# VH-VL binders against Protein FAM13B (FAM13B), part 3

Target 1, 190 residues: Protein FAM13B (FAM13B), of Homo sapiens (Human) (q9nyf5r23to212)
Amino acid sequence: IPLDELQQGGHPDNEVPFIVRHVVDYIEEHGGLEQQGLFQVNGNAETVEWLRQRYDSGEEVDLVKEADVPSAISLLRFFLQELPEPVIPGSLHIHLMQLSQDYNNEDEFGRKLRFLLQQLPPVNYSLLKFLCRFLANVASHHEEIWSANSLAAVFGPDVFHIYTDVEDMKEQEIVSRIMAGLLENYYEFF

## First folded at step 1 (VH-VL)

Design f03 (framework fv_felzartamab)
Fold by ESMFold2-Fast, scan of step 1:
Structure f03 (fold): chain C 190 residues (1-190), chain A 125 residues (1-125), chain B 107 residues (1-107)
Amino acid sequence: as target 1 above (190 residues)
Amino acid sequence: QVQLVESGGGLVQPGGSLRLSCAASGFTFSDYYMNWVRQAPGKGLEWVSGISSSGSTIYYADSVKGRFTISRDNSKNTLYLQMNSLRAEDTAVYYCAKDEGYYGSGSYFEYFDYWGQGTLVTVSS
Amino acid sequence: DIELTQPPSVSVAPGQTARISCSGDNLGDYYVYWYQQKPGQAPVLVIYEDSKRPSGIPERFSGSNSGNTATLTISGTQAEDEADYYCQAWDSSTYVVFGGGTKLTVL
């Protein structure tokens, strides 16, 4: 389901899909985020698929009783991966890639990155802002374990829909760079 | 003109501690990632640790993880490396290196456009 | 993990072209950086992002990166180019990695 279509049925004040908000709230309130490698561990595949189906059908889900943190993280990542268009659409992708190579000056880079982010559709911007806020919060409160760079390496491919195969290593590198920059300097960009 | 000046090196016994400092000038220190790179006498370059512009993102080489702590004070334009539980194999010239990683990308430790002259750390009885 | 291999030494006559290789699995998919280090001095960046030259670096320095091998090329090599040369790559899973270094001798 396209992100625009998905949000037409969502709560208008939040502008973020319910599943994303609910899963993030669960992770923040009930998660063991102090474990190194937590975001690299896959959840139980049956649990993830079962939870996805229940959210899709509008059923009430009690993540505290029915899930674990790795499965919740896997569900969030799976949601991002399965969007028909990525959170950062391909039409902006090339401009963001170019920006990462062109600007060494703080003022120019910040202004141009903010301008490009403002070109995102409102629902994509809201989802990106929400995700970056969550990940920046994880990095800031657990920086001994979770850095902006490590979180960007995990979530960057999901946000850009970059397949991390050998042919795309330079693209993966740039995607991680942009994503980590958004996490490191969250309050400048959002 | 960009300048990086290291200090704090010296002779220390195995198991001892030293704190290195790097005084930066000629650029907006708070905008850039900073790194420590070392070189054992007559040997090659080895990356030790890196820290983001704000200090929130930190990485260590496996060889120093748990023993060394990188930090920075943006108000003083100074980078630090606290070295504990020093071993003979930590003997090296330690260089402070500025990452060309630019402000808003903040993403990762990539390459080093300016280096200090280095400070020698000798771990010996 | 990415691992970078350089020849320990390369010799070239003055005015001739020196080529220093840096090899790694699928290295052409990574950006490669090159540093020059003269005895008793700090390293100096001579090439960044495979082929770009910083201001102040002579145009005789160039770089390329394809397949498994990155190459630093010094055309019309001068005596002052005699130094140790290090390649470097970065990967999100391995962080900063240096090659073992190549001593360039100009005879």
Scores: ipSAE 0.000, ipTM 0.462, lowest interface PAE 16.7, mean pLDDT 79

Design f04 (framework fv_felzartamab)
Fold by ESMFold2-Fast, scan of step 1:
Structure f04 (fold): chain C 190 residues (1-190), chain A 123 residues (1-123), chain B 107 residues (1-107)
Amino acid sequence: as target 1 above (190 residues)
Amino acid sequence: QVQLVESGGGLVQPGGSLRLSCAASGFTFSDYYMNWVRQAPGKGLEWVSGISSSGSTIYYADSVKGRFTISRDNSKNTLYLQMNSLRAEDTAVYYCARDFEGYSYGYDYFDYWGQGTLVTVSS
Amino acid sequence: DIELTQPPSVSVAPGQTARISCSGDNLGDYYVYWYQQKPGQAPVLVIYEDSKRPSGIPERFSGSNSGNTATLTISGTQAEDEADYYCQAWDSSTYVVFGGGTKLTVL
């Protein structure tokens, strides 16, 4: 289901998809952010698939009783991976890749990136802002465990739908750089 | 009607090996997680091992890790428990138990149990 | 690692309410399941997911789970309810965990 359909056509109180808000709230409330290696461990695949099916069916999910934090993180990543169009749409990818020519100049990079973020559909912008807030908060409060660069390497491919083979490694590097910039300077961009 | 029938129990010496089987009928065996649960004479229930419907996800109690191996053959509707390096404290009735497939990691429970097979480890 | 503690025995008069407790650290964060076992028989599931009854289990059986304690409640207890009762939870590190069991006597 496309992101705009998941948002029920523009209800202001429903800024992000329920599954994203619910999963992130669970991770934040249950102290998972203080566990070293949290984002490096995969959740149980059968649990992740079962939870996904229940959310897709509109069933009530009690993450406290039915999930663990690694599975919740895997569920969030799987949700992003399975969107028909990535959080940052393909129509903006050519412009973001072009931004790589300017990213050595931090002032010009920031100005152009901010402009491109303003081109996102409102629902995509809200989801990206929410995800980056969550990840920036993880990096700022647990900097000895997670850096903006390490989180960007994990979530960048999911946000852009850029999954690499040998030929695509350069695109993954650019995506990770952009994502790290958003996390390091969250309040400059959002 | 759901039926689970255990076999393979018996008397074995410490350090010996034994293989238990559980023949399932009355349901689509390949759709369900399966478990072994044991009960020492006059004692409570102790979970031993669980296996997913496909056989790809396997769990063991710490007390049996490295000694017991759970497996299944979906073409034969049969669950197995290979028990090696048996100890006196492994003496128990071993139950085959069916799990609800939609409840795997974090929420396993057992809706149907077999009658059990007695394993006695003694010299 | 979660450990489940049950009282070893509970006695109740016929027709009265029996309550069997199961205690564990933050047990309210887990789903709890309850099994009935009569001598020489396999266990029977009587409550799943804290409070739900399988088909065929009488309405007099109910469950709750909050804080550190889950409770199996049998209203209007009958002689046939005399049995051992076990609680069970799932923990991601220790997997399936059973309580020590409670012998219910209906006098």
Scores: ipSAE 0.000, ipTM 0.470, lowest interface PAE 16.1, mean pLDDT 81

Design f05 (framework fv_felzartamab)
Fold by ESMFold2-Fast, scan of step 1:
Structure f05 (fold): chain C 190 residues (1-190), chain A 122 residues (1-122), chain B 107 residues (1-107)
Amino acid sequence: as target 1 above (190 residues)
Amino acid sequence: QVQLVESGGGLVQPGGSLRLSCAASGFTFSDYYMNWVRQAPGKGLEWVSGISSSGSTIYYADSVKGRFTISRDNSKNTLYLQMNSLRAEDTAVYYCARSDYEWELLDYFDYWGQGTLVTVSS
Amino acid sequence: DIELTQPPSVSVAPGQTARISCSGDNLGDYYVYWYQQKPGQAPVLVIYEDSKRPSGIPERFSGSNSGNTATLTISGTQAEDEADYYCQAWDSSTYVVFGGGTKLTVL
């Protein structure tokens, strides 16, 4: 289901989808963010799919009683992966890939990146801002375990809908650099 | 060379309708975002509407939403603006303008047509 | 929402530097574009992305954008530079926004 359709399900246009807010709140309150490897472990696939179906049907979900943190993280990532259009749409993705080639100056890079973020649809911008705030907080408060670079490597592919492959290694590096920059300089970009 | 030629302007009464056309040549029309920009006599530039290369993404200025419809026919290399419920304030020269190809974004205009005058008067 | 303000008129003597400002809240966070329009003619792009010149635009034209103000600078202004100049920005809520225009008079 596209992001704009999800928001039209009873949420204000600029609010983050309920499933994302609910899952992130659960992870922040109960996630044990001081544990290494938390974002790299896979949740139980059957549990994740069952929870997804319940959220899609508008059913009440109690993540404390019915889920674990790895499944919640997997649900968040699968939500991002399953969007028909990624959080960063393909049209803007092409422009962002040109940044490393066209702009070697850091100031020009940052200005162009801010300009491209302003081109995002409001619902995509709100979701990206919310995710980057969450991840920036993780990096800031648990920096000995989680760096902006390590979180960008995990979530970048989900936000852009790219995947690690020998064909995509250069693209993966650029995506990770952009995501890390957004996390390290959150208040400069959002 | 790139050419954009507008047509369809004229005198119309308030509440009336007009359809403008822009004939494009000298480039691959189907690769570019296209726009309408207007200028009232003795006044500044005002962006009206823009349309993506495929026609799937469309933007309108608040002043024309619900009254104007932008469209394109890539097989004929032609951009259109259907103007309904015209007001005296819509009196302007209407320019056809092409958006930069490199970024394929509705951000700036590298080529403009000569314009066609629309006068809305009783 | 961004709104762009330009002075309505600027006068300069031939050979001197003309500076045309374009002001908006946090305008330095936006790309600014500049168009030249001579009487009876369509606008011509003279500066894109704050400071870049299209092919065919004389080197005397330059641009800058910082804080709340973007500036179009014309060094060694010539009689043929007499025209109306418009700045433009883009944002996701209002799309394309033009400044009110500045009439440059070369005395």
Scores: ipSAE 0.005, ipTM 0.504, lowest interface PAE 13.0, mean pLDDT 81

Design f06 (framework fv_felzartamab)
Fold by ESMFold2-Fast, scan of step 1:
Structure f06 (fold): chain C 190 residues (1-190), chain A 123 residues (1-123), chain B 107 residues (1-107)
Amino acid sequence: as target 1 above (190 residues)
Amino acid sequence: QVQLVESGGGLVQPGGSLRLSCAASGFTFSDYYMNWVRQAPGKGLEWVSGISSSGSTIYYADSVKGRFTISRDNSKNTLYLQMNSLRAEDTAVYYCARDYGDYEWFGELFDYWGQGTLVTVSS
Amino acid sequence: DIELTQPPSVSVAPGQTARISCSGDNLGDYYVYWYQQKPGQAPVLVIYEDSKRPSGIPERFSGSNSGNTATLTISGTQAEDEADYYCQAWDSSTYVVFGGGTKLTVL
């Protein structure tokens, strides 16, 4: 289901898909975010699939009673990975990659990046903004354990759908660098 | 070569409904975001609604949300605006406008406009 | 959340430089677009991305955007430039936002 279709029946107060907000709220309240490796740990595959099925069917899910934090993080990442089109579409991805090569002036780079982000469909922009806020908060409050760079390395590929096995790692490095910049300078871009 | 031709405007009483159409030609309609922009007599431009190339992403100005519905038929190269619960303040020339960017590049600005169709809401 | 404010009118003598402002909170963080509208006609894009001209727009048209103010500048203003001018920005929460428009009179 594309992101814009998931938002079709939502209220104006619900800027992002319910599953994303619900999972992030759970992680923030119960996550123990000071544990290194938290965002790289895979949850129990059976639990993640069971939770996914329940959200897909519109069932009420009590994450406190029915989930654990690694499974909730895995569910969030799986949601991003399984979107038909990534949060940052391939067309915008190409232009974002080119920014790192074209601009010496950081003010010009920042303006162009902000412009390109505003090119996102409203639902994609809202989701990206929400995710970056969450991750920036993690980095700012737990920076000794989680930096913007480490979080960008985990979530960048999911946001851009970059799944290269043997191709040029330059693309992955650029994606991580852009994502880290969004987390470090959240209020300048969103 | 790019042409946008609006139709469907006219006189309607408050509370009534009208459907506007915009016939597109001279470009690949299914590649572009499309918008409706209106202008009340003697007043400025006001954006009304926009729709993505596939029709999946739709957004509305707060003033028309819940009353107007934007849609498109890519097989007929036509954009629509269904206007319900019309009010006197909806009186305006309604323009169909193409978004500058195509499917692969979004400009979020309007490079081509139709000539407009007048909607008058009065008794 | 951005609101765009333009002066209602600007007057300039033929051959002189006209400057039309568009003000908004932190507008320099947005790309600004300018449209020209002559009586009874549809608007025409004259400037995009703050300072770029579409093909067919005379060189006398230029734009800038910094801080809270974007400016459309018309050098050597001609009688045919007499029109209403609108600025526009994109905001992810309110989408397309137009300024109120400025009537340029060339006398």
Scores: ipSAE 0.000, ipTM 0.452, lowest interface PAE 18.4, mean pLDDT 79

Design f07 (framework fv_felzartamab)
Fold by ESMFold2-Fast, scan of step 1:
Structure f07 (fold): chain C 190 residues (1-190), chain A 128 residues (1-128), chain B 107 residues (1-107)
Amino acid sequence: as target 1 above (190 residues)
Amino acid sequence: QVQLVESGGGLVQPGGSLRLSCAASGFTFSDYYMNWVRQAPGKGLEWVSGISSSGSTIYYADSVKGRFTISRDNSKNTLYLQMNSLRAEDTAVYYCARDETYYYGSGSYDYYYGMDVWGQGTLVTVSS
Amino acid sequence: DIELTQPPSVSVAPGQTARISCSGDNLGDYYVYWYQQKPGQAPVLVIYEDSKRPSGIPERFSGSNSGNTATLTISGTQAEDEADYYCQAWDSSTYVVFGGGTKLTVL
């Protein structure tokens, strides 16, 4: 289901899809985020698929009893990967790629990036803001283990829907750098 | 001083097994993607296998799939290559090589800085 | 899927510029790495991410990558640069892929 349909008629307190909020809250409270390589570990595929189906059917899920942190991270990433349109739509991708060429003019780069973010549909903006806040908090509190760069490399492809095809390696690098900038300068952009 | 030291090479008969080790020192081993690369006498470089910093993502060359197993023990700063069902064409110098990455293992994104540190190599000869 | 093709040998006079090519389908969309190997020694990374030079590598080494061809350029080539050179890229189906190698002869 498209992201705008998931949020259609939603209450103002429900800025993001329930599964995203629920999974992020679990990770923040029970994550043990001091383990090197935690975000690099793939979750159990059966567990991730099982949890996804239960969320889709509206069943209650107790992540503390039924999941582990790697599976929760994989579930979050799988949710982002399976959106019909990525959090940052392809229509903005070409403009964001071109911005990456202007790092020597950081003030103009930041100003144009903020302008492009304001072009996002409200539901996409809310989800991106929520995800970046979560990831920026991880980087801030576990900076010896998780940097904005490392988290951006993991989640950037999911946010943009730029995946594994090495023919797009340079695009993946640019996407990662944009995401890292959003995490490092969260309060400048959101 | 950053060092990689391979060991475990030797002469083995076809169908036999060997386990190679690579001892890392002078850097935080658990932060790096690690590779095994081999070179047959007088031939070029051939990548064999790679393993992410956490050990969760592993890749193999088609020529060794099902026969070789790469593993690592971050608590001992050691990389391993278990080689089974060895063939004459596996005869080569086997190098351990470090590839700096804090991003590898995601499954959806790999970020490599190239293999910047190499060991001296260990010779594996598969002959009767 | 991707195959990296290098010329088997390149010869250059001392002090002249050597250029070693590495070609592959849409190679400009990949990051390319270059390694130097002298007889009896382990390879040494001389260029990473198309054009970046590791600390300790002489400034006479440079790289480029566009279209279907990556190039390693050695300006003012010296006798000590005589070696085998390998390009390398990452491919989703075969993973780490090396070129066949180029023997650089100086003199």
Scores: ipSAE 0.000, ipTM 0.442, lowest interface PAE 18.4, mean pLDDT 79

Design f10 (framework fv_felzartamab)
Fold by ESMFold2-Fast, scan of step 1:
Structure f10 (fold): chain C 190 residues (1-190), chain A 124 residues (1-124), chain B 107 residues (1-107)
Amino acid sequence: as target 1 above (190 residues)
Amino acid sequence: QVQLVESGGGLVQPGGSLRLSCAASGFTFSSYAMNWVRQAPGKGLEWVSGISGSGGSTYYADSVKGRFTISRDNSKNTLYLQMNSLRAEDTAVYYCARGRYYDSSGYYRAFDIWGQGTLVTVSS
Amino acid sequence: DIELTQPPSVSVAPGQTARISCSGDKLGDKYVYWYQQKPGQAPVLVIYQDSKRPSGIPERFSGSNSGNTATLTISGTQAEDEADYYCQAWDSSTAVVFGGGTKLTVL
């Protein structure tokens, strides 16, 4: 289901798709994010597909009863990967890749990144803001296990729809750096 | 203030056409799914049609499929309902309504802001 | 293929508790929404997702939903609460579905 169909408006509690909020709430309340590598382990593929089908069919999902934390994380990542257009649209990718030219000038890098974030459609901005807040909180409260850099490496490809192949190594590096910057400086960008 | 104002209602003969408009103000129009809900005189509420925030997805009640077309112009903050092949049973007050509060499936199935409605009468 | 059934009318004295039911097959497995409509006016959302109140709706309004029946409860009913009340749910086959409405009389 496209993002614009799932987004319902400006209320803080309802600015993001239900599946994203429901899964994040479950992870925060029942996850116990102290496990190193938790975001890097895949959930059971059959469980993830079963949960996806239940959400897609409009059935009630009780994640405490029906899921585990790795499966919930995998479901969130799968949702991002299966969006028809990535959270950060392809139309902005060329401009974001050009940020690599400004890595040694923090003021120029930050100015350009803030400008590009303001070009996001409202639904994409809200989802990106929500995800970065969640990930920044994970990094802040579990910093000995999770850094902004490690979380950016896991979620950056999903947010940009950058898949790993030999030709994309340079783009993955830029994407991870942008995501890490958003997590480390959340309140400067959102 | 958030506001929806309908226009375009009136008297039309069976088989005729009519176009309704809904002007939105006070919120980011493109971020919300929009809907038309009608109410026949002295009767209950009936959902007619819905459209996603981008306009990329449209939904219709079976009673109006093939006859009504919902559309929006986000640059003008305006929602439209083109009604063709009108029947006496289409006589109703037509409300413009903003989609809000998703259900467990992620669909926007509740309506938090409503216009005052515009009357459509289909009669000879 | 759900159909929502409401009583056509409910009467209550001022200050008493009004209860309006909405029945449908396995309705407790769905979210229910409630609307208030006064004569000549557009509907107003008073309860969303079974039991939650929008900002500006008095705390005397509450909701519940289990099994086949959702209930709108108005405690300490006031004259201004006199209106038609509609329940609403979604259904995959019919999209948005409304109940037939209940006229609440406060006298």
Scores: ipSAE 0.000, ipTM 0.457, lowest interface PAE 14.9, mean pLDDT 79

Design f11 (framework fv_felzartamab)
Fold by ESMFold2-Fast, scan of step 1:
Structure f11 (fold): chain C 190 residues (1-190), chain A 124 residues (1-124), chain B 107 residues (1-107)
Amino acid sequence: as target 1 above (190 residues)
Amino acid sequence: QVQLVESGGGLVQPGGSLRLSCAASGFTFSSYAMNWVRQAPGKGLEWVSGISGSGGSTYYADSVKGRFTISRDNSKNTLYLQMNSLRAEDTAVYYCARHPYYYGSGSYKRFDYWGQGTLVTVSS
Amino acid sequence: DIELTQPPSVSVAPGQTARISCSGDKLGDKYVYWYQQKPGQAPVLVIYQDSKRPSGIPERFSGSNSGNTATLTISGTQAEDEADYYCQAWDSSTAVVFGGGTKLTVL
């Protein structure tokens, strides 16, 4: 279901889809984010699929009782992967790819990236902002374990729908670099 | 180790101009964004302007756009604020503040070091 | 577009806990920073990214940020903590926003 249609049925004061906020809240309270490699561990596929179905049906989900942290992370990533249009829409991809090539200077890169982010639809902007705040917070609290680069490598492909293949390896590197920049400089972009 | 020292403040007539400087030492100046923050007598902090490490990007508060120009000379480790068309409302202590800006893991973004401030008084 | 609201003053007895609030729309979605300013001195960063302390800042300083309100907490308040405290956040439409400041009186 497209992000704008999904959010149309949300709560009046929610800026992001309920599943995203609910899963992030669970991970922050119960994640034990000090574990190295936690975000790259695959969740229990059966649990992830069951939770997905329940959220899709509007059922009440108690993640403390029914999930584990790897499955919750996998559910969040699955949600991002299954959006018909990625959080950062394909219409901006050509500009973001060119940004990496045209602007090797960090300041100019940052200025142009901010400009491109301001072109996101409001629902996409809100979701990206929320995700980046969550990930930047993880990186800042666990600097020795979770770097912005490590988190960007995990979530960048999901946010852009650009995955490593022999033909797409360069684009995935650019995507990870952009995400790392957003996490490291959160307060300058959002 | 890290030190920021402002200078250039003084008394100026309304409509006049003044240039502030901030001398930085103890760190790689070009790797950090720099900011000017002011404080009117008896009032709170107000952000004025920011500049990226390279000087390629500049940012201004609406109250000073078109009148103030922020710049830096990385070869001299010095930040500047050129203030034109000064108004009584610009009377304040002006602080320079360092802002970490780099791509790399584990950056803790904040105004982590401030200078002692320099007083600008705009009066007849 | 965000405006940060702080109480103008807070009073606390020595040794007790002081709490200073900073309110703004959806502030919990932004990083909040806290600065201490004593008379005639430059501000000093005491909390960054909602809850983290810089090296050299006493353990009695802590912070939190959720919903619309960030809070600076000073446990076992000492006379030397008497100062003005400012919250700060970044806004995409305006690079930096400061709260109006809170005068902490230790009496």
Scores: ipSAE 0.000, ipTM 0.420, lowest interface PAE 19.6, mean pLDDT 79

Design f12 (framework fv_felzartamab)
Fold by ESMFold2-Fast, scan of step 1:
Structure f12 (fold): chain C 190 residues (1-190), chain A 124 residues (1-124), chain B 107 residues (1-107)
Amino acid sequence: as target 1 above (190 residues)
Amino acid sequence: QVQLVESGGGLVQPGGSLRLSCAASGFTFSSYAMNWVRQAPGKGLEWVSGISGSGGSTYYADSVKGRFTISRDNSKNTLYLQMNSLRAEDTAVYYCARVGLEWLLYDYYYMDVWGQGTLVTVSS
Amino acid sequence: DIELTQPPSVSVAPGQTARISCSGDKLGDKYVYWYQQKPGQAPVLVIYQDSKRPSGIPERFSGSNSGNTATLTISGTQAEDEADYYCQAWDSSTAVVFGGGTKLTVL
């Protein structure tokens, strides 16, 4: 089901997709946000695909017994990549891409970005807010290793569905800048 | 194995109150949204109420809004339905049911595991 | 505001194919779920997401959903399949919506 269909009737603003909540709770409880190696290793591809299939089949998943933290992080990224619509919908991309050209002053950029975020559907806003809270918390515990800029480079493409390629290089740079700003100034935007 | 056991049903006068409980076992209770679904004698299924895994969000059918309150205690793996201002039309078997999960999206709209139900009779 | 309409009853001979319909406006754009209920028992999920079977459900049960109509198909119907069948969908205005139910008689 698209995120906007959940928003229209049944999905509350303070809820996020189950897999996102479940994986993030696992990482926060068992990943140790202060651990220096948290994002340095890839998840096991077979484990990630196995977990994905179990979630897809509606089977109960016990991440403590069946997963490791790198695989959980990879699963979260895979979920974001496979959404039918990105967390930040394509309808807002043109406006966000214009921010880097129209607003060269940081204050003006921030004011306009806040305005655009307020136009997100409630479900998308709640998911973005939840993800940015999680990532900002990670950055605060791993400042020397996983700064806001580093996390933005990893998760930005997944949130926008804009991936590194010569044809998308400008968009990729803008996406990373926007995500880094959201993580560095979480309480300004949410 | 996954199991849901309802309790608390019985005979109650119109205008009275009753509290139903549903004891869950065999799965991580806090990870699932839960529903109450009822069935009047000889009639079809009617959704009554739903609650998110955290308990942060609740939903009600129009027929019970303002009268029924759904809640959960994740530390006890128990779901509740507080029913106030009961009417004859509320007479039914009440089932608790676990909400099935879409891999990509958490939602409330189908039930993969059901309890055996508890009968609530509202009459003089 | 979707309403799901099912025939009240369907009769089939043992070994024949039973088809139970569930109709609603643009239902093919939604996921449909099917439940089996035998007298005195709780409902059992037999089909989820239009066409998928839960573990333990016989392969003779199948589902489809297109346009305005979803169909539960039971191939080689057996006496034990005699039950009430309910379709279910989600709607933004009503949340969980059930069809009125179909009584399947195997004669």
Scores: ipSAE 0.000, ipTM 0.452, lowest interface PAE 15.6, mean pLDDT 79

